VH-VL binders against UPF0305 protein MTH_811. Designs and how they scored, part 33

Target 1, 155 residues: UPF0305 protein MTH_811, of Methanothermobacter thermautotrophicus (o26902)
Amino acid sequence: MKGSDALIMALRNMAATLGVYDLMEVRVFLERSCRFVQERYRAIYVDAYMSMVVDSVLDLKAGFSGTPEMDDARYSLRDALKRLDEINAPTIVGLTVLYRTYVKGEPLHPPGTPFPGGFEVEKKDGVHYCPVKDKQSDNPEALCDICIARQSPLP
Short names: E, the ipSAE of ESMFold2; O, the ipSAE of OpenDDE; V2, 0.75 times the mean of E and O plus 0.25 times the DockQ between their complexes.

## First folded at step 20 (VH-VL; framework fv_firastotug)

Design j6 (from j1 with heavy chain T103E; at its last look DockQ between E and O 0.53; V2 from the best seeds 0.00; counts 0 for: pae E 7.7 > 2)
Fold by OpenDDE, look of step 20:
Structure j6 (fold): chain C 155 residues (1-155), chain A 123 residues (1-123), chain B 108 residues (1-108)
Amino acid sequence: as target 1 above (155 residues)
Amino acid sequence: EVQLVESGGGLVQPGGSLRLSCAASGYSISSGYYWSWIRQAPGKGLEWLARIYHSGRTYYNPSLKSRLTISRDNSKNTLYLQLNSLRAEDTAVYYCARHPSYEYWSSGLFDYWGQGTLVTVSS
Amino acid sequence: DIQLTQSPSSLSASVGDRVTITCRASQSVSYNWLAWYQQKPGKAPKLLIYGASSREEGIPSRFSGSGSGTDFTLTISSLQPEDFATYYCQQYDYRPLTFGQGTKVEIK
């Protein structure tokens, strides 16, 4: 079995144990976590994250049959798991991060997500770009290093 | 409600060491926040000293790194600071403070502070 | 280290006055990762503003923050008796975390 297949199976098994209560907990977690996000962005981020979580869980429960987007040149799965553990991320958040990053090939913020300064996450020609990617490269507490997004080009 | 209470301050001789404690209540220091020590010399501004993440990862102000140790005891829900080779300029009120969560968005803020403990370095 | 320079270092004002404090960073502070604190004598600092322009819960609307890049401003639209204190800006974009030198708002 390919590593990607093993990951998908593990995520499916994990998703199978999750229910409405877990989703409710995620909402509480995100609202608390986003407390000090700038006010004009807070609701946008919380909603975006919730949508990603819900979609991920539903996809996995329904039986994802797509092609994994794992790239061996990117951050290792082991390190990603370690990072998620270090930040004490809820199981469902970890699941979502792993699913989007390593299976779906999607950034941790969806395209259209705004950032201060008039920037946003973009998808162009199949490539995802994030305005904060390089800035977070030296931040050991950020998940940006495992995100598939590339640094947005300078205007 | 989160409460932080510093202790261990007092008069210390130059060349000595201080060991301060910060007892946290209302929240577990191992649950997912950052915790820092900040000091303020009399009549002066604020200086960040060190930070510890709930995972145990530590960060130090480079100017004092060689003399500082930040640590914690989860069983006691207590934060510690040790500063060695004390100098007169180390005289200050020492605060412990909590950082909010959510990675880079708020990890450098201080939302809860202790009352502070005064350390006076004098011969 | 990122240096934050506040202006002025001190000012005298009367109740009802509009007070403006500036904070200039030696380097650009990304994505408005700047906070403002209020400190009264014998007390710990209190968070007022985060993200350059967002008020902390419970902070009166007379306090506002603005700015981006290297230049930030704290404004008190109408100074109240309880607002006489020292105010600090703080950046949380770079390590080590750094504060401005403070601005003391005194009674005229």
Scores: ipSAE 0.683, ipTM 0.895, lowest interface PAE 0.8, mean pLDDT 90
Fold by ESMFold2, look of step 20:
Structure j6 (fold): chain C 155 residues (1-155), chain A 123 residues (1-123), chain B 108 residues (1-108)
Amino acid sequence: as target 1 above (155 residues)
Amino acid sequence: EVQLVESGGGLVQPGGSLRLSCAASGYSISSGYYWSWIRQAPGKGLEWLARIYHSGRTYYNPSLKSRLTISRDNSKNTLYLQLNSLRAEDTAVYYCARHPSYEYWSSGLFDYWGQGTLVTVSS
Amino acid sequence: DIQLTQSPSSLSASVGDRVTITCRASQSVSYNWLAWYQQKPGKAPKLLIYGASSREEGIPSRFSGSGSGTDFTLTISSLQPEDFATYYCQQYDYRPLTFGQGTKVEIK
């Protein structure tokens, strides 16, 4: 069985076990991660991520996952699994990260996530750009190194 | 509730070395956060020296990297700073400080500080 | 390295005065990753403001921050006796993390 087929099957099986308590766990995780996010952006950031998580779970439960994008990943699946385990990510966070990165080929920060200075994750000519990717390189709990997005050019 | 207590300061001769300790209480240093050393020369501003992630990864101020080592002992819940080849300019109060490690948009803020320990390098 | 220069280096003010302290960076501090700390004699610094303008929990509303790019300000709208201290800006956009040289606010 191909690696991508095994991954999609595992993610679908995981999604089938998720419920409302798992969504509460993600919110707790995000609130911990966002303590020092600037006040006016915090709720918008949390809501955008929560929407992404819900959409990922619903996509997997519905059985639609699109074409796997395994070759487009910047890090190997093994590296991503190691990083998720290192940060003790909730199962639903891990599912979302793996689905977005290796199945959908989409960035870990949802498009429209606000950043100070009026920047956000953007998609242009098939490429995703993140304004803070390089700034997180020395934060081991930030998963920017496995994120498909490239660093936005400086303004 | 989180408390940081530095020790190991005192008089030291130029060219010597020293090892500072930072005993943490109220939180396990292996459970999260970054931990930094920062110094302040008498009557002067603050200078960040180094930090260690709770997993053990380290980062250093490039201007001092050749003389510094940051480390930890999780079983003693204690951080260490080794400073070699001491110079008069190393005379300062040395603080340890904590900052959150999982902030997506900001990292490098300091929410808890120790009381500091004075190091005097006699000429 | 980003150098932060505060102005003035010291000032004298009376209780009730409005105090403004500036912090200028040697290059743009992208994304408003700038903080302000208060340090009283013999004590460690205390975080006041993060993200240029967000107050830390428990900080009185008379403290406010503003600015972007290379120019940032801390304002104390009505100075209180407990506010006589030295104030530092700190950037956390680039490594090494750097602080301003400080602004001493004195009663005189």
Scores: ipSAE 0.048, ipTM 0.634, lowest interface PAE 7.7, mean pLDDT 79
ESMFold2 (binder alone), look of step 20: mean pLDDT 87; pTM 0.905

## First folded at step 21 (VH-VL; framework fv_firastotug)

Design e1 (from j1 with heavy chain R98K, light chain S30R; at its last look DockQ between E and O 0.42; V2 from the best seeds 0.00; counts 0 for: pae E 7.3 > 2)
Fold by ESMFold2, look of step 21:
Structure e1 (fold): chain C 155 residues (1-155), chain A 123 residues (1-123), chain B 108 residues (1-108)
Amino acid sequence: as target 1 above (155 residues)
Amino acid sequence: EVQLVESGGGLVQPGGSLRLSCAASGYSISSGYYWSWIRQAPGKGLEWLARIYHSGRTYYNPSLKSRLTISRDNSKNTLYLQLNSLRAEDTAVYYCAKHPSYTYWSSGLFDYWGQGTLVTVSS
Amino acid sequence: DIQLTQSPSSLSASVGDRVTITCRASQSVRYNWLAWYQQKPGKAPKLLIYGASSREEGIPSRFSGSGSGTDFTLTISSLQPEDFATYYCQQYDYRPLTFGQGTKVEIK
């Protein structure tokens, strides 16, 4: 099997074992990350990531068979697996990261994610730009070092 | 409640080496957070030295990285800092501190600190 | 490295006074990832303010932070006896993490 087909099959197999209790675990994980997120943004932050996780799991359970969006070869599956192994996070988080990075080719910060100063992830000429890439590249919860997005130019 | 206690300070000779310890209680160092060492020379400000993630990944202040090693022993719930080639300017109180590790909003903050241990490099 | 310079280095004030401490960064601190800490003699620093202007849980409302870019301010609106200490700013935008040199607030 081709490497991308093997990855998609592995992700589908992982997704088949997931349910509502696994989503609860992700929500708990995200809520613990919110201590320093301003109160008015906490629900928006959590809901944005939960929507991304739910969509990823549902896509994989429904038999999504799309070809991986591998338009940035700088990011490798080896780096992602190493990083995820270093992070003591729920399995469903790992599934979501791999799915978005290697299958969808989408950044890890979903639409609606709040950033200080009102900034957002943008796509320009086929390249995604993230306001916090450089700051978060070594933060386990952010996983910015494996995210397809590039650092936004300084505002 | 997280508590951090540094030890291993004292008088050392120039050119020597030193291993500092930071005993943690009220939280496991192998769970969910990462840790730093920070020092403060007498009458001076604070200087971040190094950090270690719960996973074992490490990062160092580039100005000192050739002389520092941060490490841990999960079974003793203890963090360590090795400092080599000691110089007079290494005289300082050395603190260990905890990062909250929750989001991009908090990376680099310190929510718990130890009381510090004094290192004096003799002249 | 981002250098943080605090002003003044020391000040004397009376209980009830309004105290203002400034912190200037050598480069812009993105998204106001700047914190303020209080340190009393023989004790470790304690986090007061994060994100330039957000109070840590349990910090009295007389402490406030403001500023953006390269210029930041910590204000104590009505100084109390327990507030005589040294105050440090810290940026957490870029590695290495850096601190200001401190501002000592003393009682007259």
Scores: ipSAE 0.038, ipTM 0.639, lowest interface PAE 7.3, mean pLDDT 79
Fold by OpenDDE, look of step 21:
Structure e1 (fold): chain C 155 residues (1-155), chain A 123 residues (1-123), chain B 108 residues (1-108)
Amino acid sequence: as target 1 above (155 residues)
Amino acid sequence: EVQLVESGGGLVQPGGSLRLSCAASGYSISSGYYWSWIRQAPGKGLEWLARIYHSGRTYYNPSLKSRLTISRDNSKNTLYLQLNSLRAEDTAVYYCAKHPSYTYWSSGLFDYWGQGTLVTVSS
Amino acid sequence: DIQLTQSPSSLSASVGDRVTITCRASQSVRYNWLAWYQQKPGKAPKLLIYGASSREEGIPSRFSGSGSGTDFTLTISSLQPEDFATYYCQQYDYRPLTFGQGTKVEIK
């Protein structure tokens, strides 16, 4: 079995065990985690993250049939797992991060997610751009190095 | 409610070492995200010293990295700080503090602090 | 390291006064990752403001933060007796985390 296939199967198996209670728990976690997001963005972020989690779980339960987006040039799966463990990410959050990053090839913030300065995550010509991608290099807590998004061009 | 209690402070001679403890209650260090030590010289500002992840990963202030060790004992729910080769300038109240979350927008904040323990370095 | 310089270092005020403290960073603090703490004698600092302008839970509305880039301000709209303390700004954009030197608010 290909590594990508193994990952998808693992994620599907994991998703199959998740139910409404797990979604409730992740909502509580996200609200707590976003507590110190700037007030004007807090609700937007919580909702965006929750939507990503729900969509990911539903996609996996339904049996995602797309082509995996694993790329050895990106942050390794092993290192990603280690990073997720280091930040004590809940299982469902880890599932979402791994699914979006290595299976669907989507950024960890959905397009339209705003950032201070009037910027937002964008998708142009099939490429995802984040305004803060290169601004997190000295932030060891950030998952941006795992994220598939590229740095947005300078305005 | 999270409570942090520092101990181990006192008078130490130059060249010596300090070992401080921070006993946490109301929250498990092993399930928590990040914990830090911060010090404050008498009548001066605050200086961040070190941080430890729940996984045991550590980060240090570069200015003191060679002399600092932050560690934990999960069984005792206690955080530790060791500082070697003490100097008069290391005289300070040492605080342990909790970070609110692992998210990058909050991981640099401190939501809970101990009351601090005074270390005086003098001959 | 990022240096934060507060102004003034100390001030005297009366109950009911409007108090403004400034914090200037040696370089731009991105995304308004600037916090304010209150510290009373013999006590640990207490988080007041995060994200430059968001109040921590339980913090009275008379405390407000503003600013961006290199210049930030903490405002107490009407000083109360319990507000006489030392206030610190803190940036959490860059490592190592750094604090301002503090501003002591004393009773006139």
Scores: ipSAE 0.394, ipTM 0.835, lowest interface PAE 1.3, mean pLDDT 90
ESMFold2 (binder alone), look of step 21: mean pLDDT 88; pTM 0.910

Design e2 (from j1 with heavy chain T103V, light chain S30N; at its last read DockQ between E and O 0.52; V2 from the best seeds 0.00; counts 0 for: pae E 3.5 > 2)
Fold by OpenDDE, last read:
Structure e2 (fold): chain C 155 residues (1-155), chain A 123 residues (1-123), chain B 108 residues (1-108)
Amino acid sequence: as target 1 above (155 residues)
Amino acid sequence: EVQLVESGGGLVQPGGSLRLSCAASGYSISSGYYWSWIRQAPGKGLEWLARIYHSGRTYYNPSLKSRLTISRDNSKNTLYLQLNSLRAEDTAVYYCARHPSYVYWSSGLFDYWGQGTLVTVSS
Amino acid sequence: DIQLTQSPSSLSASVGDRVTITCRASQSVNYNWLAWYQQKPGKAPKLLIYGASSREEGIPSRFSGSGSGTDFTLTISSLQPEDFATYYCQQYDYRPLTFGQGTKVEIK
């Protein structure tokens, strides 16, 4: 079995155990994490993130069998798994970032997700850009290192 | 409620060193948050000095990096600041403060402060 | 380092007055990562505003922040007796973290 296939199976198995309570926990986690996000963006950010979480869980529960988007040139799956073991995020967050990164080939936040200062996640010529990618360097709990998005050019 | 209490201030001579402590209560410094020292010269503004994560990861103001050491003792729930080669310009009230979170949106903010401890550098 | 310049450095006002303090950055502060603090004599600073325009919990509604890029403003809609203090802006987009020089709000 290819590594990508093994990942999908593992994620499916994990997703099968997740329920409403897990989703509630993630929301609480996100709300706490976003406490100091500028108020007008806070709810939008939390909702966008939750949508990605729910979508990922539902896809996996439904038996998604698409072609994995594994890319050896990016953050390796092995390193990602190690990183996830070191952070304090809910398991479902790890599931989401793994699914989106290595199975879907998509950033954690979809294009159009707004950030304070008039920024947003963008996709240009097949490349995803995040306005805050490089601002996570001193965040030991950040998942951004795993995310496929690149740093957006700043004004 | 987080409470921070600085100690170790006083009169020191130029060329000497200060060692300050910040005792935290109501919150664990090992909880995954950042903690900083900030100082304020008399009648002047605020200057950020250093930050530490409970894991021991440290960050310094480049202008003072060579003279500063921030550390922590998780078992004592206490932060420390060492500043060497003291100058008159180092006279200030020194505050310890908590960052609300390690998340990038908040890691540069200060939501809880100590009362400060005065260090006077004079011959 | 990013320089923050507040205007004015000091002002006199009366209870009930509208007070406006400005903070100008030497370069653009992204993501609206600009905060405001209040400091009373002999006390540590207190966080008032974060993200340029969001009030910290427990902060009265008379305090508001606005602005983006290089220009930011703190407004006290109706000055109260307990509001006489020194106010500082602070950016947290760049390292090292830096503060404005402060604005002292005094009783007229």
Scores: ipSAE 0.812, ipTM 0.930, lowest interface PAE 0.6, mean pLDDT 93
Fold by ESMFold2, last read:
Structure e2 (fold): chain C 155 residues (1-155), chain A 123 residues (1-123), chain B 108 residues (1-108)
Amino acid sequence: as target 1 above (155 residues)
Amino acid sequence: EVQLVESGGGLVQPGGSLRLSCAASGYSISSGYYWSWIRQAPGKGLEWLARIYHSGRTYYNPSLKSRLTISRDNSKNTLYLQLNSLRAEDTAVYYCARHPSYVYWSSGLFDYWGQGTLVTVSS
Amino acid sequence: DIQLTQSPSSLSASVGDRVTITCRASQSVNYNWLAWYQQKPGKAPKLLIYGASSREEGIPSRFSGSGSGTDFTLTISSLQPEDFATYYCQQYDYRPLTFGQGTKVEIK
């Protein structure tokens, strides 16, 4: 089967075996990953990421399909897998990142995600913008170079 | 409990080199987090020098990059800092510190620090 | 590099006083990515405040932070004997990470 079809089938097989115990593990990972997010925003980010994980798993369990057109400028799947292993991401987090990036073509932060200082993730004319992408060049754990969003223009 | 212990300080001569060690316990330096060196000249503020991600990626303060190397030995759970071409301005207490960031938007805070090791550069 | 300038450089205060320390950045610190540390003589710094106003776990409620843009403030609402120390601000918006020069809080 084709590379993208193999990915979707692998993700579906993984999703079929997931349950509440796997969701608890990912929540621990996300809470740790948001430790120094300002307290007033932390619950928003943990809940948004957790919802993204749940939605991705439910989509895959329901048989969601659709072969994406991968842009040749996107981060390669091989390099993304190596990166997810590098940051010690739980398997279900990796599933979510791969599904959203290579199957759905969506950013790792939903549009409308707020950032301190009045910034947010935006979608304009079909393009996603992240206010902090350029701030993460020395933070591989942020996964911003895998994320499809572009840096927001300066005001 | 995470513990960080620096060693290798003391009196060194200008133009020479130093190699500092930071022994970590209570957490494996290859399992997560970023690990940094920070220094503080006597009676002065703090200066971030370099960090290493648990996977081995390194990042340096540009003002010192040409003289500075951060490294580690995972089997000894130990970080190292090499500073070459020593000058009087390198006299400082050198700390190692851990900073977590699994967040997709920010990193740069220090939650655990060692006790520091004093380096004195004098002629 | 982004310079952080603290004011005052030192101050004297009595137990029970309200103390304020300011940190001014040479450029706007976006996203309120500013922290405060406490350092006692011979000890490593200790994180008090992150994100301009969020207290680290275990930090007493008498410590608070505020501000945005270029101007940030640490407040100790009722100074205690264990609070006599040097305080540093730190920004983590720009690289390299930079710290203020410190504010020494001394007993009168």
Scores: ipSAE 0.370, ipTM 0.781, lowest interface PAE 3.5, mean pLDDT 83
ESMFold2, look of step 21: ipSAE 0.313; ipTM 0.727
ESMFold2 (binder alone), look of step 21: mean pLDDT 87; pTM 0.895
OpenDDE, look of step 21: ipSAE 0.726; ipTM 0.911
ESMFold2, fold request of step 23: ipSAE 0.350, 0.267, 0.321; ipTM 0.770, 0.696, 0.754
ESMFold2 (binder alone), fold request of step 23: mean pLDDT 87, 86, 87; pTM 0.895, 0.893, 0.895
OpenDDE, fold request of step 23: ipSAE 0.796, 0.786, 0.744; ipTM 0.916, 0.925, 0.911
ESMFold2, last read: ipSAE 0.016, 0.244; ipTM 0.606, 0.704
ESMFold2 (binder alone), last read: mean pLDDT 86, 87, 87; pTM 0.896, 0.896, 0.891
OpenDDE, last read: ipSAE 0.114, 0.670; ipTM 0.747, 0.900

Design e3 (from j4 with heavy chain I29F S106H; at its last look DockQ between E and O 0.63; V2 from the best seeds 0.00; counts 0 for: pae E 6.2 > 2)
Fold by ESMFold2, look of step 21:
Structure e3 (fold): chain C 155 residues (1-155), chain A 122 residues (1-122), chain B 108 residues (1-108)
Amino acid sequence: as target 1 above (155 residues)
Amino acid sequence: EVQLVESGGGLVQPGGSLRLSCAASGYSFSSGYYWSWIRQAPGKGLEWLARIYHSGRTYYNPSLKSRLTISRDNSKNTLYLQLNSLRAEDTAVYYCARHPSTYWSHGLFDYWGQGTLVTVSS
Amino acid sequence: DIQLTQSPSSLSASVGDRVTITCRASQSVSYNWLAWYQQKPGKAPKLLIYGASSREEGIPSRFSGSGSGTDFTLTISSLQPEDFATYYCQQYDYRPLTFGQGTKVEIK
């Protein structure tokens, strides 16, 4: 079995252990974790993240073999697994990060995700940019160091 | 119900040392949050001192990091601050406080203890 | 370090007055990561406003925040007897985290 097939199989096995109550608990946690996101962004942010988590789980449970999209030379799979283990990432977080990064080739915040100050995640010339990546350098729960997005240029 | 209670304050001579405690109840120190010590000299403003994450990772105010150590004991749900070589300007009320550790809010203090007074008398 | 300077340092006002407190940062505070706290005598600070303009849960609507960049304002639209306190701004954009020096509001 090839490397990308092994990863997809592992992710499908992980997703099989998740049920509706796992998704409900993630939603509740996201809403409480975002209570300090400014009101006008909060619902959009929670919905965007929850959509990514749900889509990742449903894609993997459905069992479709889509076009393989592994290989992002910027981010080693072994380093990502080590990082997720070091922060003791919940199963759902780990699944979403690995699926988005190594199967879809997409950032943890999709293009158009809003951030305070009128900024958003952008894709330009094949590169994803995140406005808050550098601000997370001392946030040990942030996964920006394994996200494919780069820091947006300063205003 | 979440509560933070500081203790260990009191009168100390210059050059002495002090260990403050912050007991948490209604939750355990857990992922998604971290905790800080902040102090307030009498009649003065607030100064952030240090923080510790549930993993034990620490960050210090550079102006004080040579004299202080933040630590925790998860089995007792307790946060500690050790401050050495005390000076008169260290006289203050010392608070412990909680941060959410999220992408937007990892510097806000959403719960504070009542504080414990440290007096360094010359 | 970002220095925060509040104005005025103290004031006296009557119940019902509109009170305005300003906070000026030595550098632009990105993303409006600025908070306001209320501290009553003998008590710990309490979060009022986050993100420059968002009220914390349970905070009365008479408290509002505004501003961006280097200049921020806390407004109390109709001062109440329980609003006697010292108010602090705090930035959470840069490390170390820093607070303004405080504004003491006394009710006549």
Scores: ipSAE 0.108, ipTM 0.663, lowest interface PAE 6.2, mean pLDDT 79
Fold by OpenDDE, look of step 21:
Formats: C-alpha cells, sequence, structure tokens
Structure e3 (fold): chain C 155 residues (1-155), chain A 122 residues (1-122), chain B 108 residues (1-108)
C-alpha cells in the first residue's frame, strides 16, 4: 500500500468514529481559539472552519475517491503530526488539517477568507496565497507552516 | 479564574541577581498558553522582558537577552525570571502576565499579576 | 524596535467629557494587532481593547478603539469617575512587544 493510501485509510477510520458530539466539541474549541480575533471576523472564521470540518468528515465517511495531493516539498506528515500533538489539537481538527493539507491539497482557510487590512486568502493560477503566513512564523499555535498556502506577495 | 501572584522582589545590590516567581492558579502552564514578564520602572512605562510557551520555547527582549532567563515548573505551576548583573535602571515593578492561547492573540496580555517591586541600590 | 508614541502624554478632563487618546506607531502594525490597557496607581494594567477595536469582555461600551496602520485611537465617550487612570497602547505584531509611553487622564 502506498503511503498516501495508508493516510487516507487512517483518516477514514478516524472519521468513522466521529459524530455529532465531536462536531459540537470542535465548535467550542474554535470559538475559544478565536476568542481574541477581531469581533467582526470571529464568526466568519468559526463558521468557515466548521464548514470545512463537516465537509471533511462527510467526505471521509463517504469514501474519498480522489487523488491524494501529498507533496514532499511541504511540511512533512510526520512533523505535522508532532505539531498537532504539541498544540493538543482535537482529533477532529487534526483530521481536518491533515485531510485538507495532504489529501485535498487545500489551504487551512478557504479562498475568500478575509483578514484585517483588506486582505484575503486567494487562489491564483492554481496556487493558494495567504496574507498572514509569514506573520505566524514565531507562533507555535499557528499551523501556517503546515498549510499549503504561500505568503501573499507584498502589495 | 486565572490568578497570578509574583514574589521574590526586594532590595538587591548592583551586580547582583534577582530571581522572581509567579504562581499561577486557575490555569496550567502546560495548557498551551504563553507567559511573560513585563516590568515598569517607577513613574515610567511598560517594558516587555521575556515570554515562554508551554512547550518551553522562550523569547527574549534583545536588549536584555544576555542577562535574562525565563523558565517554568509545570509541576508547581510557577513561572520564573532571573536577571543577572543588575543595574540601578533595573529597579522596577515586575509583572507576570498571560498571553491568550490563540494564533491571533499570543502577543497581548489578558491576565496580570499585581507585580513585585525590585529595587537595585547600593 | 517598533515605537509607539501616545498623544497627549497627559490630559485633564471632567466627568462626562469625551476623551480621545492617540497612539502612533513608527511603522505599520499588521492586522490591527494593537491593544489598549488601563492602569490605576498601584495596580497592574487591565486589558481594554484588542485588535485595535474590539472590547475585552466586561469593558464598558463607553470605551472604543479605532484605527489601522500607524494611527490608532482610544476614545472614552463619557468619562466616569473610575476612568481616571493611565492608558497604554501596545503592539503585538513585532518582537519585541512594545508599549506606548502612556497617557495619564487626570481630574480637571
Amino acid sequence: as target 1 above (155 residues)
Amino acid sequence: EVQLVESGGGLVQPGGSLRLSCAASGYSFSSGYYWSWIRQAPGKGLEWLARIYHSGRTYYNPSLKSRLTISRDNSKNTLYLQLNSLRAEDTAVYYCARHPSTYWSHGLFDYWGQGTLVTVSS
Amino acid sequence: DIQLTQSPSSLSASVGDRVTITCRASQSVSYNWLAWYQQKPGKAPKLLIYGASSREEGIPSRFSGSGSGTDFTLTISSLQPEDFATYYCQQYDYRPLTFGQGTKVEIK
């Protein structure tokens, strides 16, 4: 079995154990995580991520049939697992992060996600860009280094 | 509720060292927060000194890095600050403070202790 | 280091007055990572505003923050007796973390 196949199987197995209770817990977690996000953005972030979590879980439960997007040039899966463990990320959050990053090839915030200063996550020519990526380099709580998005160019 | 209590302040001589403690209750140092020391000279503003992440990662004000050590004991839920080669200008109230454990707010301070006064004088 | 300069350094006001304090950064603060604190004599600072414009829980609505880039403002719409204190802005975009020099709001 290919490594990518093994990951998908592991994520499927994880997803199979998740239910409504876990979704409720993750909302609480996200609300706490966004406690000091500016008020006007807080709900946007929480709702966006909840949608991603739900979609990820549903995709995995239904059986993912796409091609994995694992890339050795990105943050290694092993290190990502260590980081998720280090920050005590809930299982469902970890699942979502791993699924989006290493299977779906998608950023941890969807395109269109706004950030203070009039910026947003963008997709251009198949490449995802995030305006906050480099500003999180010294923040262990952030998973930007795992995220596939590149730093948005300076305006 | 989070409570921070500093101790270890007092009169110290120039060239000496201080070792301050901050006892935290209501939250654990291992829960994913940042913890900092900030000082305030009498009648002056606030100066950030150092912070430590629950994993043990440390950050220092470059101006004082060579003299500062921030550490913690998770078993005692206590934060420590050591400052060596003390000078008169190190006279200040020293505060411990908590940073929220979020990717967006790890640089602000939501809880503070009441501070402990350190006076450096011969 | 990023310098934050508050204006004014001190002001006298009466109960009921509108008070405005400015904080200017030596360079642009990203994503409005600017906080305001209140400090009373012999007490630790208290968080009032985060993200330039969001009130901390429990902070009265008379406190508001605004601004972006290099210019930020704290406003007290109607000064109350308990609001006489020193106020500090603080940026958390750059390391080291830095504070303004403070603005003392005194009784007229």
Scores: ipSAE 0.575, ipTM 0.882, lowest interface PAE 1.0, mean pLDDT 90
ESMFold2 (binder alone), look of step 21: mean pLDDT 87; pTM 0.904

